VHH binders against Rho GTPase-activating protein SYDE2 (SYDE2). Designs and how they scored, part 1

All scores and structures are predictions.

Target 1, 120 residues: Rho GTPase-activating protein SYDE2 (SYDE2), of Homo sapiens (Human) (q5vt97r660to779)
Amino acid sequence: IDAFRHYSFSDQPKCSQYISGLMSVHFYGAEDLKPPRIDSKDVFCAIQVDSVNKARTALLTCRTTFLDMDHTFNIEIENAQHLKLVVFSWEPTPRKNRVCCHGTVVLPTLFRVTKTHQLA
Structure headers, positions and changes below count from the first letter of each chain, unless a header shows other numbers; Kabat numbers aren't used for antibody chains.
F, E and O stand for the ipSAE by ESMFold2-Fast, ESMFold2 and OpenDDE, each averaged over both directions (binder to target, target to binder). V2 = 0.75 x the mean of E and O + 0.25 x the DockQ between their complexes.
[cut] marks letters that were taken out.
Atom coordinates printed by the task and the answers are left out, and those that the model quotes come from them; centres of patches stay.

## First folded at step 1 (VHH)

Design e07
Fold by OpenDDE, look of step 2:
Structure e07 (fold): chain B 120 residues (1-120), chain A 123 residues (1-123)
Amino acid sequence: as target 1 above (120 residues)
Amino acid sequence: EVQLVESGGGLVQPGGSLRLSCAASGFSISSYYSIGWVRRAPGKGEELVARIDPSGGYTSYADSVKGRFTISADISKNTAYLQMNSLRVEDTAVYYCAKDTSYWYEDYAMDYWGQGTLVTVSS
């Protein structure tokens, strides 16, 4: 029962261990979103493992600083250390994705205690 | 080989309707990549007209066509559609079917795999 750790993409928590297996991730929501700059409130959530894109949600509507979600992903991981969730919004100018929020967890540490966790 | 083939374009009077089809092959439209329609009008740049996220069926539209155009997809046919109602002269353009190619950290880009279909709205 931990929260995602906020950090920059270039500053990942150090970890000397690895885990492998099939990981089921259910997303309930994301907090502390930086709202999209444009009128469009469409965002999507990307799931990354060790900086590798694994999955993403469909477009979701960002109404507040909290993004409600109800999504489950089964992700196969091999020798993994970090799970990262990133919420993106699209900006037509300059035609790029903007990061609304992100969070990272250290997988070996998380699963060292129990096999199931609820994260915020 | 990935291909998108547009069809359904033509000449129509203002207020009329057209239905464009985009037959996809070489990939499933149910992938993580969105399918969209981009139009190029004479003397104007590209405009993303409509987009559908096949993973959830979410649709988005340009303000210029909102309420008039409807994008949909038939997964069983691996085809995307654009229903265009209440067409206006300013809707005249070549319409291209496209899919997302750069969705993650890279700049957004859509691939125009089709040759496009011309829609002309004229009285």
Scores: ipSAE 0.008, ipTM 0.278, lowest interface PAE 8.6, mean pLDDT 80
Fold by ESMFold2, look of step 4:
Structure e07 (fold): chain B 120 residues (1-120), chain A 123 residues (1-123)
Amino acid sequence: as target 1 above (120 residues)
Amino acid sequence: EVQLVESGGGLVQPGGSLRLSCAASGFSISSYYSIGWVRRAPGKGEELVARIDPSGGYTSYADSVKGRFTISADISKNTAYLQMNSLRVEDTAVYYCAKDTSYWYEDYAMDYWGQGTLVTVSS
């Protein structure tokens, strides 16, 4: 099963279509994370829609370059174009979060350009 | 309008305590944010002293304040707190509340700085 795919916006054609509705996103996990510099690292996963955080997990302990999850997010979106899943690090001391990995989906490419395939 | 308003600063003797408050408006502190405290001392740079994930209750502290400061959040009041115990002269600074706004491809954590609240620790 393809649990998580990496997607680069620079590799795709420009999109002018937007999607609205209720969306269910099932997150299976991530692999090829930036490895922790110590034995383990606290991380969280966020769902961003057009660069706005819509959902996130609690902190999880990550011991390897692989994060296995089985989580479903139910989010409401309006006039959205991009869905991004990001794994951020969290350190025990105050510091900037960093991106461990991410994937982006251009929402209209998942649906045909008709009203019958939109989420409403 | 998104705002963070700090309060609770003042003059205190070494060894004393203060409780800072950060009242948030225009957003919910439970909605996918971390809240933190940054301080600036005269002639020094910025230091992120504490942060909390209000949804999970996870906290982190700078080594300089570990064991003396405690950050907390009250989601029902949309407010974060910094309990500052065993204060030292070197804790004298303006304390700012901040929140993160993770953005596309960036890893910045903290922004939306208010006017700050002055904490002075002296005899």
Scores: ipSAE 0.006, ipTM 0.267, lowest interface PAE 9.8, mean pLDDT 67

## First folded at step 4 (VHH)

Design k02
Fold by OpenDDE, look of step 4:
Structure k02 (fold): chain B 120 residues (1-120), chain A 124 residues (1-124)
Amino acid sequence: as target 1 above (120 residues)
Amino acid sequence: QVQLVESGGGMVQPGGSLRLSCAASGFTFSDYAMSWVRRAPGKGPEWVSTISSSGGSTSYADSVKGRFTISRDNAKNTLYLQMNSLKPEDTALYYCAKGTVEITYGSTVKYDYWGQGTQVTVSS
């Protein structure tokens, strides 16, 4: 498949601060997945920082609306604000990556306050 | 509807042990990573441990490494936390949490659902 493209989320959370350093991200899974429309059911996860591609998984098989994962990425960030997680599937026609699910994390806020957060 | 119900808390002396349980319902338990989080009096939430959906991967806060063990029984839809060599600083309300992602830059864990918690008190 083609290299994953930059994906920009609409309605990005506002952030006035930045963080730099080495960040470790461990994926345990993706929820509420819109499965691939094609028979292959192949997906991959992209990790983006401020819309810059930083890492991606190999192809994974998506069988349900839930994607089980045990993937860790070490990502060096500089003056970063947003971490984006996007699950893609390849559509041969019209030859594009389809977004199956996505999420955004505001990094400075996340690391400033507490080490435990509930999605809300 | 997702429901997480913790149990097994109580009062123990320093050096004692407890085993917490979390009964999960309302979702396919085996599809999700699970975590334990605690809140001590006057402090914010603190991540304790996480286990992957299959149980193949586990992680622990430095403060509990070597003392606590997280496990799960997917057939019983139950999450466990074995707590050994308990210390007064382990005193907290312990929550079962449905986990999604762990991020470390100092470290943080994201969850989408929490239980009501079970009280653990370590005191001589």
Scores: ipSAE 0.016, ipTM 0.281, lowest interface PAE 6.6, mean pLDDT 80
Fold by ESMFold2, look of step 6:
Structure k02 (fold): chain B 120 residues (1-120), chain A 124 residues (1-124)
Amino acid sequence: as target 1 above (120 residues)
Amino acid sequence: QVQLVESGGGMVQPGGSLRLSCAASGFTFSDYAMSWVRRAPGKGPEWVSTISSSGGSTSYADSVKGRFTISRDNAKNTLYLQMNSLKPEDTALYYCAKGTVEITYGSTVKYDYWGQGTQVTVSS
């Protein structure tokens, strides 16, 4: 899929435990995003478990540096340590998607409201 | 009150074409990305396509890429789906969807709000 990439970021919190089961993640939104390019205001949010993509949203409009959303993601996980939420800019031409922000949770804790530091 | 009204469905033979429309009211249409979602008989919802609020960006499920084209007219508050080269597996009830769309790899898909659907039947 050209519009979606697996991203791993080395600055994840360490953990020593694993969990398995059905998980519901409620994502309120993100603040201080790097705005997308002016010719594309679209982003998507991906959920990664141990750097493996488990879910993503469809394209969302990013009007400012704030993304206000009220999503619940329902995913199955096995022997997982890290849950990462990443907001990517969507690129309609062949090109690597850019990270607008991210956050990582050491399981079993889950983010309901995410405030992230933009890396790119 | 948010309303989404789909139309343009019908019966067609394999290889045929249909154009679906979705008339939107009760919200600022140009502020939201819009999606098409379908439900085949006896199956759960399957995401088909999404278009950005401006119409500048589109995405498609692999099963429809190259055959379907999503578009919108923000002046008319209308979402469209042009379906070409239709196959029997495209038979489904097609919905337009407003708001945030949750898409998961191998899990349940949830939508905030969508219309009543329009039936597309592709049969020999």
Scores: ipSAE 0.000, ipTM 0.155, lowest interface PAE 11.7, mean pLDDT 65

## First folded at step 6 (VHH)

Design q05
Fold by OpenDDE, look of step 7:
Structure q05 (fold): chain B 120 residues (1-120), chain A 124 residues (1-124)
Amino acid sequence: as target 1 above (120 residues)
Amino acid sequence: EVQLVESGGGLVQPGGSLRLSCAASGFTFSDYAMSWVRQAPGKGLEWVATISSSGGYTDYVDSVKGRFTISRDNAKKSLYLQMNSLRAEDTAVYYCAKGTVYITEGSTVKYDYRGQGTLVTVSS
C-alpha cells in the first residue's frame, strides 16, 4: 500500500482483523484540498482511528491545494481497524467544520506486510 | 523578520488572574492562526490554546478549559491570553507561537516561530 485510499462516506474499507499497540505516523502533507471559503483560510488535520479522534493539529493556514506538513503522531491503538486523516476547515457561519480532504487505510493490511510504511 | 514579543508574566497566588500579551511583527498577522504554548520546569513544551486568523474559532488544552481565554486584535497585531483561577501547575514560561503548532499524544510541540517567552509563577 503506497498511499491512503480515497475515502468514501458510502463505501468504507472492510476489515475482519484488528491490531493493537503504539503506532507512529509521520505526515508530509495533504494534496488535492478543496480550499476553504474566502472568509477563513484556517484548516486543521485530525487523525481518527475507527472514527475516534486520536490526534490533531492546531490551526494551519491553507493557501493552496497542497498543505505542507511535517507532523509525527504517536498513537496508542487497541483493537483497531482503520486509520483516517481528515483536513477540516472552520466555517464561522454556520459554525461548522467542512471537509477539505481525507484519506483512510486499513491498518491490519498495512502491518501484514511490514512494520514500516511510506504513504503518499 | 518575524518577531513575537510576550509580556505580562509575573508572580501570582493560586486562584489569581493574569493577562498575557504578544506583540507581533514582520508578517501579515491577520492571515495566520496564533497559539500559546508553555514549558513548565523540567517538562517539555505543551500546547495551551489556539485562535483562528479571524478570531472566530478558539481551542484549548483540556486542563485550561473554562479558565483561560485566548483572543486577538488584528488591528494592533496583538495576541492575548487571559488566565483566571490560576493553579500551581500553570507555572511555566509562556510563549506566543505563529503558524503550525502540532498537537500529539505524548509528543513535543512543533511550531513555525515563537517568542522568547514570559514567565508565569503561581505560588502561595
Scores: ipSAE 0.018, ipTM 0.313, lowest interface PAE 7.1, mean pLDDT 81
Fold by ESMFold2, look of step 7:
Structure q05 (fold): chain B 120 residues (1-120), chain A 124 residues (1-124)
Amino acid sequence: as target 1 above (120 residues)
Amino acid sequence: EVQLVESGGGLVQPGGSLRLSCAASGFTFSDYAMSWVRQAPGKGLEWVATISSSGGYTDYVDSVKGRFTISRDNAKKSLYLQMNSLRAEDTAVYYCAKGTVYITEGSTVKYDYRGQGTLVTVSS
């Protein structure tokens, strides 16, 4: 995970498992942001599942290199492997929004919880 | 204590215009993006529009693009929604929301510091 990297599609770990269901994502915030340029105070967050946008916040004010939020997203997923959280700056020119930070989680590794019956 | 007070709702005919206002107090208004959301009878909340803290950037739900204009006056701590070419489908209670509004596709959205709303009714 690189909080200051520009937007990249190729950093995701390989996984052979897929997850389906209803998922609640609680986002506490981000640290060590790449601040928006000059006088810009506005950012937004996108939640992506396998590089497909599933949710996006309204514009938020970013006062420091730290973005504090305490919010929950409920999303339905099907045959998913990767969850990506991306913070974008809102840019005034006709060019792509800049990534302030991002993080990626491989979903099967989060949901591998078992009690195994051990035959002695 | 944060307060948001909506006003300017009423009964209008289809094709008519209405301007909503939101008076803000209890926080530094110029530091926050602001949004309008609405709730039609028997339906959930729908995001309508958002404006950046400076007022330089706006975004709208597709159904209102070209008809609604969000604006703000940071000196007066006020948020506005100019609604033109109103349709029956725009009938709803409209709420002003402070900068923690989430826009989600097919998900539950948590809104913070919502006022009492102002009713807009479009009928002939």
Scores: ipSAE 0.007, ipTM 0.228, lowest interface PAE 10.0, mean pLDDT 67

## First folded at step 7 (VHH; from q05 with T100Y V101T I103Y T104I)

Design r01
Fold by ESMFold2, look of step 9:
Structure r01 (fold): chain B 120 residues (1-120), chain A 124 residues (1-124)
Amino acid sequence: as target 1 above (120 residues)
Amino acid sequence: EVQLVESGGGLVQPGGSLRLSCAASGFTFSDYAMSWVRQAPGKGLEWVATISSSGGYTDYVDSVKGRFTISRDNAKKSLYLQMNSLRAEDTAVYYCAKGYTYYIEGSTVKYDYRGQGTLVTVSS
């Protein structure tokens, strides 16, 4: 079984580019969060690739507009263009999650231009 | 009106220390990360350090790690930079900035608002 070790680029349009491989993403934290709901203090962080969840944390307690996290995620990427880091408010009743904040990175641009920043 | 007022610069000998201050007004200081940036004579802006809104996360440019310490006092709406073991290459005008500083396309340093700056001169 070689599903995880075969990586290649195919020919694709110049206006659109995709990235494949193994990626380590270190997430330092988030600021400017929307406040959690008063009756729920729990949040979780998700890493999405092209709107597909690839990783998430357990529930975290958050009482401020800042979430201090220092964690590395190792994820497999296939034909990906967008990396999104999202902080959701966990709402146990009525089980409605809301986005507290997010950040998006366009992967082809990052790999071609980045000099002093790593993937966030 | 958003204001950032830097102070505490001066002339020091190599190996000396200075503590810079930044007084903030016109915005909710505790909601924002804060940064120090500097501009050496005839050069562009260089990011120095950033501190999160709570103070729980700090980061520094490699050339100042172990010598400079960024801190803040949210009750006083003040940002600080303790600079130890100063070197001639630390000579610059230092500015405080609201928010994170990062590099984007073209390797440009970005920050939100700056004051008049405070001059630090390190020379024998």
Scores: ipSAE 0.000, ipTM 0.106, lowest interface PAE 15.9, mean pLDDT 66
Fold by OpenDDE, look of step 9:
Structure r01 (fold): chain B 120 residues (1-120), chain A 124 residues (1-124)
Amino acid sequence: as target 1 above (120 residues)
Amino acid sequence: EVQLVESGGGLVQPGGSLRLSCAASGFTFSDYAMSWVRQAPGKGLEWVATISSSGGYTDYVDSVKGRFTISRDNAKKSLYLQMNSLRAEDTAVYYCAKGYTYYIEGSTVKYDYRGQGTLVTVSS
Protein backbone atom coordinates (compact mmCIF):
# COMPACT_ATOMS: atom_id res chain seq x y z
CA ILE B 1 0.00 0.00 0.00
CA ASP B 2 1.09 3.57 -0.60
CA ALA B 3 2.73 5.79 1.97
CA PHE B 4 0.84 8.12 4.24
CA ARG B 5 -1.06 10.72 2.33
CA HIS B 6 0.20 14.25 2.69
CA TYR B 7 -2.41 16.68 3.86
CA SER B 8 -2.96 20.05 5.40
CA PHE B 9 -3.51 20.08 9.12
CA SER B 10 -6.57 22.16 8.48
CA ASP B 11 -7.91 19.87 5.77
CA GLN B 12 -8.21 16.29 6.98
CA PRO B 13 -9.64 13.50 4.87
CA LYS B 14 -13.32 12.96 5.44
CA CYS B 15 -14.40 9.73 7.08
CA SER B 16 -17.80 8.57 8.22
CA GLN B 17 -16.64 5.34 9.88
CA TYR B 18 -14.80 4.50 13.06
CA ILE B 19 -12.52 1.76 14.30
CA SER B 20 -11.58 0.54 17.76
CA GLY B 21 -8.99 -1.85 19.13
CA LEU B 22 -5.31 -2.28 19.77
CA MET B 23 -3.19 -1.11 16.89
CA SER B 24 0.46 -1.96 16.42
CA VAL B 25 2.47 0.47 14.34
CA HIS B 26 6.02 -0.27 13.31
CA PHE B 27 7.80 2.90 12.32
CA TYR B 28 10.71 2.35 9.96
CA GLY B 29 11.56 5.97 9.42
CA ALA B 30 10.76 9.15 7.60
CA GLU B 31 11.91 10.22 4.17
CA ASP B 32 12.31 13.62 2.59
CA LEU B 33 12.49 15.53 5.80
CA LYS B 34 12.28 19.25 5.31
CA PRO B 35 13.47 21.00 8.38
CA PRO B 36 12.51 24.65 8.48
CA ARG B 37 16.10 25.50 9.32
CA ILE B 38 19.07 24.03 7.55
CA ASP B 39 20.98 23.78 10.81
CA SER B 40 18.17 22.00 12.64
CA LYS B 41 19.30 18.48 13.39
CA ASP B 42 17.22 17.49 16.37
CA VAL B 43 13.80 16.09 15.65
CA PHE B 44 11.17 13.94 17.26
CA CYS B 45 8.22 11.98 15.97
CA ALA B 46 4.67 12.08 17.20
CA ILE B 47 1.88 9.61 16.59
CA GLN B 48 -1.55 11.12 16.71
CA VAL B 49 -4.98 9.57 16.48
CA ASP B 50 -7.67 12.06 15.63
CA SER B 51 -5.40 14.89 16.72
CA VAL B 52 -4.69 13.25 20.06
CA ASN B 53 -1.09 12.52 20.88
CA LYS B 54 -0.75 8.83 21.61
CA ALA B 55 2.99 8.37 21.41
CA ARG B 56 6.17 10.26 20.72
CA THR B 57 9.88 9.77 20.48
CA ALA B 58 12.57 11.50 22.41
CA LEU B 59 14.78 13.90 20.53
CA LEU B 60 16.58 12.19 17.70
CA THR B 61 19.46 13.42 15.61
CA CYS B 62 18.60 13.77 11.97
CA ARG B 63 21.74 13.52 9.89
CA THR B 64 20.20 13.17 6.46
CA THR B 65 16.91 13.66 4.69
CA PHE B 66 15.98 10.23 5.97
CA LEU B 67 15.36 9.52 9.61
CA ASP B 68 16.09 5.86 10.22
CA MET B 69 13.98 4.45 13.00
CA ASP B 70 12.95 1.11 14.37
CA HIS B 71 10.03 1.67 16.68
CA THR B 72 6.93 -0.33 17.40
CA PHE B 73 4.04 1.47 19.01
CA ASN B 74 1.10 -0.34 20.51
CA ILE B 75 -1.75 2.10 20.60
CA GLU B 76 -5.23 1.56 21.90
CA ILE B 77 -7.77 3.37 19.80
CA GLU B 78 -11.45 3.94 20.33
CA ASN B 79 -13.81 5.18 17.69
CA ALA B 80 -10.87 6.42 15.68
CA GLN B 81 -10.71 7.66 12.11
CA HIS B 82 -7.27 9.09 11.37
CA LEU B 83 -3.72 8.05 12.16
CA LYS B 84 -1.12 10.80 11.84
CA LEU B 85 2.64 10.68 11.94
CA VAL B 86 4.39 13.99 12.38
CA VAL B 87 8.09 14.73 12.52
CA PHE B 88 8.92 17.90 14.42
CA SER B 89 12.12 19.86 14.69
CA TRP B 90 12.94 22.07 17.61
CA GLU B 91 13.80 25.69 17.08
CA PRO B 92 15.43 27.28 20.09
CA THR B 93 14.43 30.67 18.77
CA PRO B 94 11.57 31.42 19.03
CA ARG B 95 11.47 28.19 21.06
CA LYS B 96 8.90 26.21 19.17
CA ASN B 97 8.41 23.00 17.28
CA ARG B 98 8.31 23.07 13.51
CA VAL B 99 6.82 20.43 11.29
CA CYS B 100 9.36 18.66 9.11
CA CYS B 101 6.95 16.22 7.54
CA HIS B 102 3.65 14.56 8.21
CA GLY B 103 1.22 12.05 6.82
CA THR B 104 -2.16 10.61 7.56
CA VAL B 105 -4.15 7.46 6.89
CA VAL B 106 -7.84 6.80 7.17
CA LEU B 107 -8.00 3.86 9.52
CA PRO B 108 -11.39 2.34 8.73
CA THR B 109 -10.56 2.17 5.05
CA LEU B 110 -7.32 0.31 5.68
CA PHE B 111 -8.72 -2.23 8.08
CA ARG B 112 -11.69 -2.93 5.90
CA VAL B 113 -9.29 -4.62 3.51
CA THR B 114 -6.93 -6.42 5.89
CA LYS B 115 -5.67 -6.33 9.46
CA THR B 116 -2.05 -6.02 8.41
CA HIS B 117 -0.60 -3.27 6.27
CA GLN B 118 2.80 -2.23 5.07
CA LEU B 119 3.05 1.37 4.04
CA ALA B 120 5.76 2.60 1.73
CA GLU A 1 29.93 -3.18 24.80
CA VAL A 2 27.61 -0.34 25.67
CA GLN A 3 27.63 0.55 29.33
CA LEU A 4 25.69 3.14 31.23
CA VAL A 5 26.33 3.55 34.94
CA GLU A 6 24.10 5.82 36.98
CA SER A 7 24.99 7.38 40.30
CA GLY A 8 23.86 10.08 42.68
CA GLY A 9 20.64 8.62 43.96
CA GLY A 10 19.68 8.57 47.61
CA LEU A 11 17.21 9.64 50.23
CA VAL A 12 16.13 13.25 50.25
CA GLN A 13 13.39 15.25 51.88
CA PRO A 14 10.65 16.93 49.91
CA GLY A 15 11.89 20.19 48.49
CA GLY A 16 15.42 18.90 48.40
CA SER A 17 17.79 18.49 45.51
CA LEU A 18 19.85 15.72 43.94
CA ARG A 19 22.15 15.52 40.99
CA LEU A 20 22.31 12.27 39.08
CA SER A 21 25.20 11.29 36.87
CA CYS A 22 25.58 8.71 34.16
CA ALA A 23 28.91 7.48 32.89
CA ALA A 24 28.75 6.16 29.35
CA SER A 25 31.14 3.88 27.52
CA GLY A 26 31.26 1.51 24.59
CA PHE A 27 29.89 3.90 22.01
CA THR A 28 30.44 7.34 20.53
CA PHE A 29 28.64 9.28 23.20
CA SER A 30 28.54 12.56 21.32
CA ASP A 31 26.63 11.00 18.41
CA TYR A 32 23.53 10.11 20.39
CA ALA A 33 20.75 11.85 22.16
CA MET A 34 20.50 10.70 25.75
CA SER A 35 17.57 10.41 28.09
CA TRP A 36 16.57 9.84 31.64
CA VAL A 37 13.69 7.52 32.40
CA ARG A 38 12.31 6.46 35.74
CA GLN A 39 10.20 3.72 37.28
CA ALA A 40 8.26 4.41 40.41
CA PRO A 41 7.26 1.54 42.69
CA GLY A 42 4.36 -0.33 41.20
CA LYS A 43 4.32 1.79 38.07
CA GLY A 44 5.62 1.47 34.56
CA LEU A 45 8.66 3.08 33.03
CA GLU A 46 8.24 6.80 32.47
CA TRP A 47 10.18 9.14 30.24
CA VAL A 48 11.68 12.05 32.13
CA ALA A 49 14.02 14.08 29.95
CA THR A 50 16.05 14.00 26.78
CA ILE A 51 19.03 15.98 25.56
CA SER A 52 20.24 16.15 22.00
CA SER A 53 23.61 14.82 20.96
CA SER A 54 25.15 18.27 20.97
CA GLY A 55 23.35 19.32 24.10
CA GLY A 56 21.74 22.22 22.33
CA TYR A 57 18.19 21.06 22.85
CA THR A 58 16.37 19.53 25.76
CA ASP A 59 12.91 18.16 26.43
CA TYR A 60 11.10 17.19 29.60
CA VAL A 61 7.99 15.46 30.78
CA ASP A 62 5.56 18.10 31.99
CA SER A 63 5.64 17.07 35.62
CA VAL A 64 9.33 17.91 35.98
CA LYS A 65 9.51 21.06 33.89
CA GLY A 66 11.07 23.92 35.79
CA ARG A 67 12.46 21.55 38.41
CA PHE A 68 14.74 19.17 36.53
CA THR A 69 17.60 20.01 34.21
CA ILE A 70 19.25 17.53 31.92
CA SER A 71 22.77 18.24 30.73
CA ARG A 72 25.75 16.45 29.30
CA ASP A 73 29.50 16.63 28.96
CA ASN A 74 30.54 14.94 25.78
CA ALA A 75 34.21 15.18 26.62
CA LYS A 76 33.59 13.24 29.81
CA LYS A 77 30.96 11.00 28.21
CA SER A 78 28.64 11.91 31.03
CA LEU A 79 24.96 12.66 31.36
CA TYR A 80 23.47 14.56 34.26
CA LEU A 81 20.10 15.25 35.80
CA GLN A 82 19.81 18.10 38.24
CA MET A 83 16.68 17.57 40.29
CA ASN A 84 15.39 20.45 42.37
CA SER A 85 12.25 20.91 44.40
CA LEU A 86 11.85 17.17 44.68
CA ARG A 87 8.45 15.72 45.45
CA ALA A 88 7.30 12.41 46.85
CA GLU A 89 6.01 11.46 43.41
CA ASP A 90 9.54 11.76 42.05
CA THR A 91 10.49 8.66 44.02
CA ALA A 92 11.73 6.12 41.51
CA VAL A 93 14.65 4.26 40.08
CA TYR A 94 16.22 6.58 37.55
CA TYR A 95 17.86 5.15 34.46
CA CYS A 96 20.20 6.61 31.90
CA ALA A 97 19.05 5.65 28.40
CA LYS A 98 20.70 5.64 24.98
CA GLY A 99 19.48 5.71 21.45
CA TYR A 100 16.03 5.83 20.07
CA THR A 101 13.75 6.50 22.97
CA TYR A 102 10.02 6.84 22.70
CA TYR A 103 7.05 6.67 24.96
CA ILE A 104 3.34 6.16 24.88
CA GLU A 105 1.92 8.78 27.15
CA GLY A 106 1.24 7.30 30.54
CA SER A 107 2.37 3.89 29.43
CA THR A 108 5.46 2.35 27.84
CA VAL A 109 8.95 3.65 27.15
CA LYS A 110 11.34 2.10 24.67
CA TYR A 111 15.09 2.67 24.42
CA ASP A 112 18.16 1.01 22.96
CA TYR A 113 20.11 0.66 26.18
CA ARG A 114 19.76 1.70 29.77
CA GLY A 115 21.83 1.42 32.90
CA GLN A 116 21.10 -0.47 36.08
CA GLY A 117 19.56 2.61 37.59
CA THR A 118 19.95 4.63 40.75
CA LEU A 119 17.26 4.89 43.39
CA VAL A 120 15.87 8.26 44.35
CA THR A 121 13.66 8.31 47.42
CA VAL A 122 11.85 11.47 48.36
CA SER A 123 10.39 11.17 51.83
CA SER A 124 10.00 13.22 54.98
Scores: ipSAE 0.026, ipTM 0.428, lowest interface PAE 5.2, mean pLDDT 81

## First folded at step 9 (VHH; from r01 with G99V Y100T T101F V109T)

Design s03
Fold by ESMFold2, look of step 11:
Structure s03 (fold): chain B 120 residues (1-120), chain A 124 residues (1-124)
Amino acid sequence: as target 1 above (120 residues)
Amino acid sequence: EVQLVESGGGLVQPGGSLRLSCAASGFTFSDYAMSWVRQAPGKGLEWVATISSSGGYTDYVDSVKGRFTISRDNAKKSLYLQMNSLRAEDTAVYYCAKVTFYYIEGSTTKYDYRGQGTLVTVSS
């Protein structure tokens, strides 16, 4: 079962389809994170398109239920359906990353309010 | 508004030491990894060191490993760089930077550096 979810504009996808193009996406943030207690742990957020990592944050201390991402990502996408934000815990030694929580946005749902582009 | 104020630079002999400081404001300092980057005269920016938001992880460019130590004090909202065994090639303007995102495709790191920097000059 999913640890958390964040959707920007819709409750569920209207149809299944794939999106291609060069896209600018602005992420507002994520809510309802459960921060570690007592001993703060470093976390990072990864932005994935169909489970392929496209960007990630640097390491952050997880002390709050909210991440302010407020950043525009310029990402080339091909035949994409899902945009996923994943929060990983980071273990200093050995370097192991464990999923703390994640949220997924279905791209066709997002694009019904956003312009899309296709390459010839 | 993010503000970063670097200090502690100066003229030093080869083999000498300096300690750089960066005072941060306008954001929750303890939520972000921080880096030092530097720019030698006529050259582009070079990453020097990064420290995680908690201070539990550090990493350095190979040329400074064993000589430089990055640290932070989250209560004072301050970032530090202890620079030992300085060499002429360490001469640069040093900037502290808030680290926000890594673009994994293309391997590019996003830095937010807004300060004037602090000049470190290593010469005899």
Scores: ipSAE 0.006, ipTM 0.201, lowest interface PAE 9.7, mean pLDDT 66
Fold by OpenDDE, look of step 11:
Structure s03 (fold): chain B 120 residues (1-120), chain A 124 residues (1-124)
Amino acid sequence: as target 1 above (120 residues)
Amino acid sequence: EVQLVESGGGLVQPGGSLRLSCAASGFTFSDYAMSWVRQAPGKGLEWVATISSSGGYTDYVDSVKGRFTISRDNAKKSLYLQMNSLRAEDTAVYYCAKVTFYYIEGSTTKYDYRGQGTLVTVSS
């Protein structure tokens, strides 16, 4: 998708700033997933703000290394720095979540320039 | 067009059992988590149970744990709710719902589609 800006968390400067407000996040998909086990294809995407779980998608079937998504979340953030998106798979045995992929965004630096972003 | 059609509701005495069914069409049923929600007279919509797309994960509201069982047959595009040991407080219109997402904070679950519902009345 040419409209998306590649975002590298590791390339972001260290930030001591915080941001507050209502943030809308739209998920288009997740790439480069570590696929779940064949017998455990349920995955969901969790939104974490500063290590606090704020929201999650429904449990969907993952069949490939790409998860096609169409979900919008409105997240209220207060004095926040990091947005983390994590795709989990549910493993019924031994009944645990497994991380399939994740991405982290530094919020203050992102919204310093503009209020709307498309990130990959 | 997405359609969810519930059935199986009726009048039952306390302690009785019912099995609700939901027939789904218009979407890839096996790709989506499904929920049962209910609305008692004069009350708001209440989440009852959720099952993952594959059926490998289920969750229930506390008040029905051990009594209700949600299941699905993806080949038949059907969702089920086995309700045992029914109580008066279980009286409600039960809806089959296609799950979109939920907010952890406040335990708000959102659905993009919901059926017309089936009435369950538990009364002596």
Scores: ipSAE 0.023, ipTM 0.322, lowest interface PAE 6.1, mean pLDDT 85

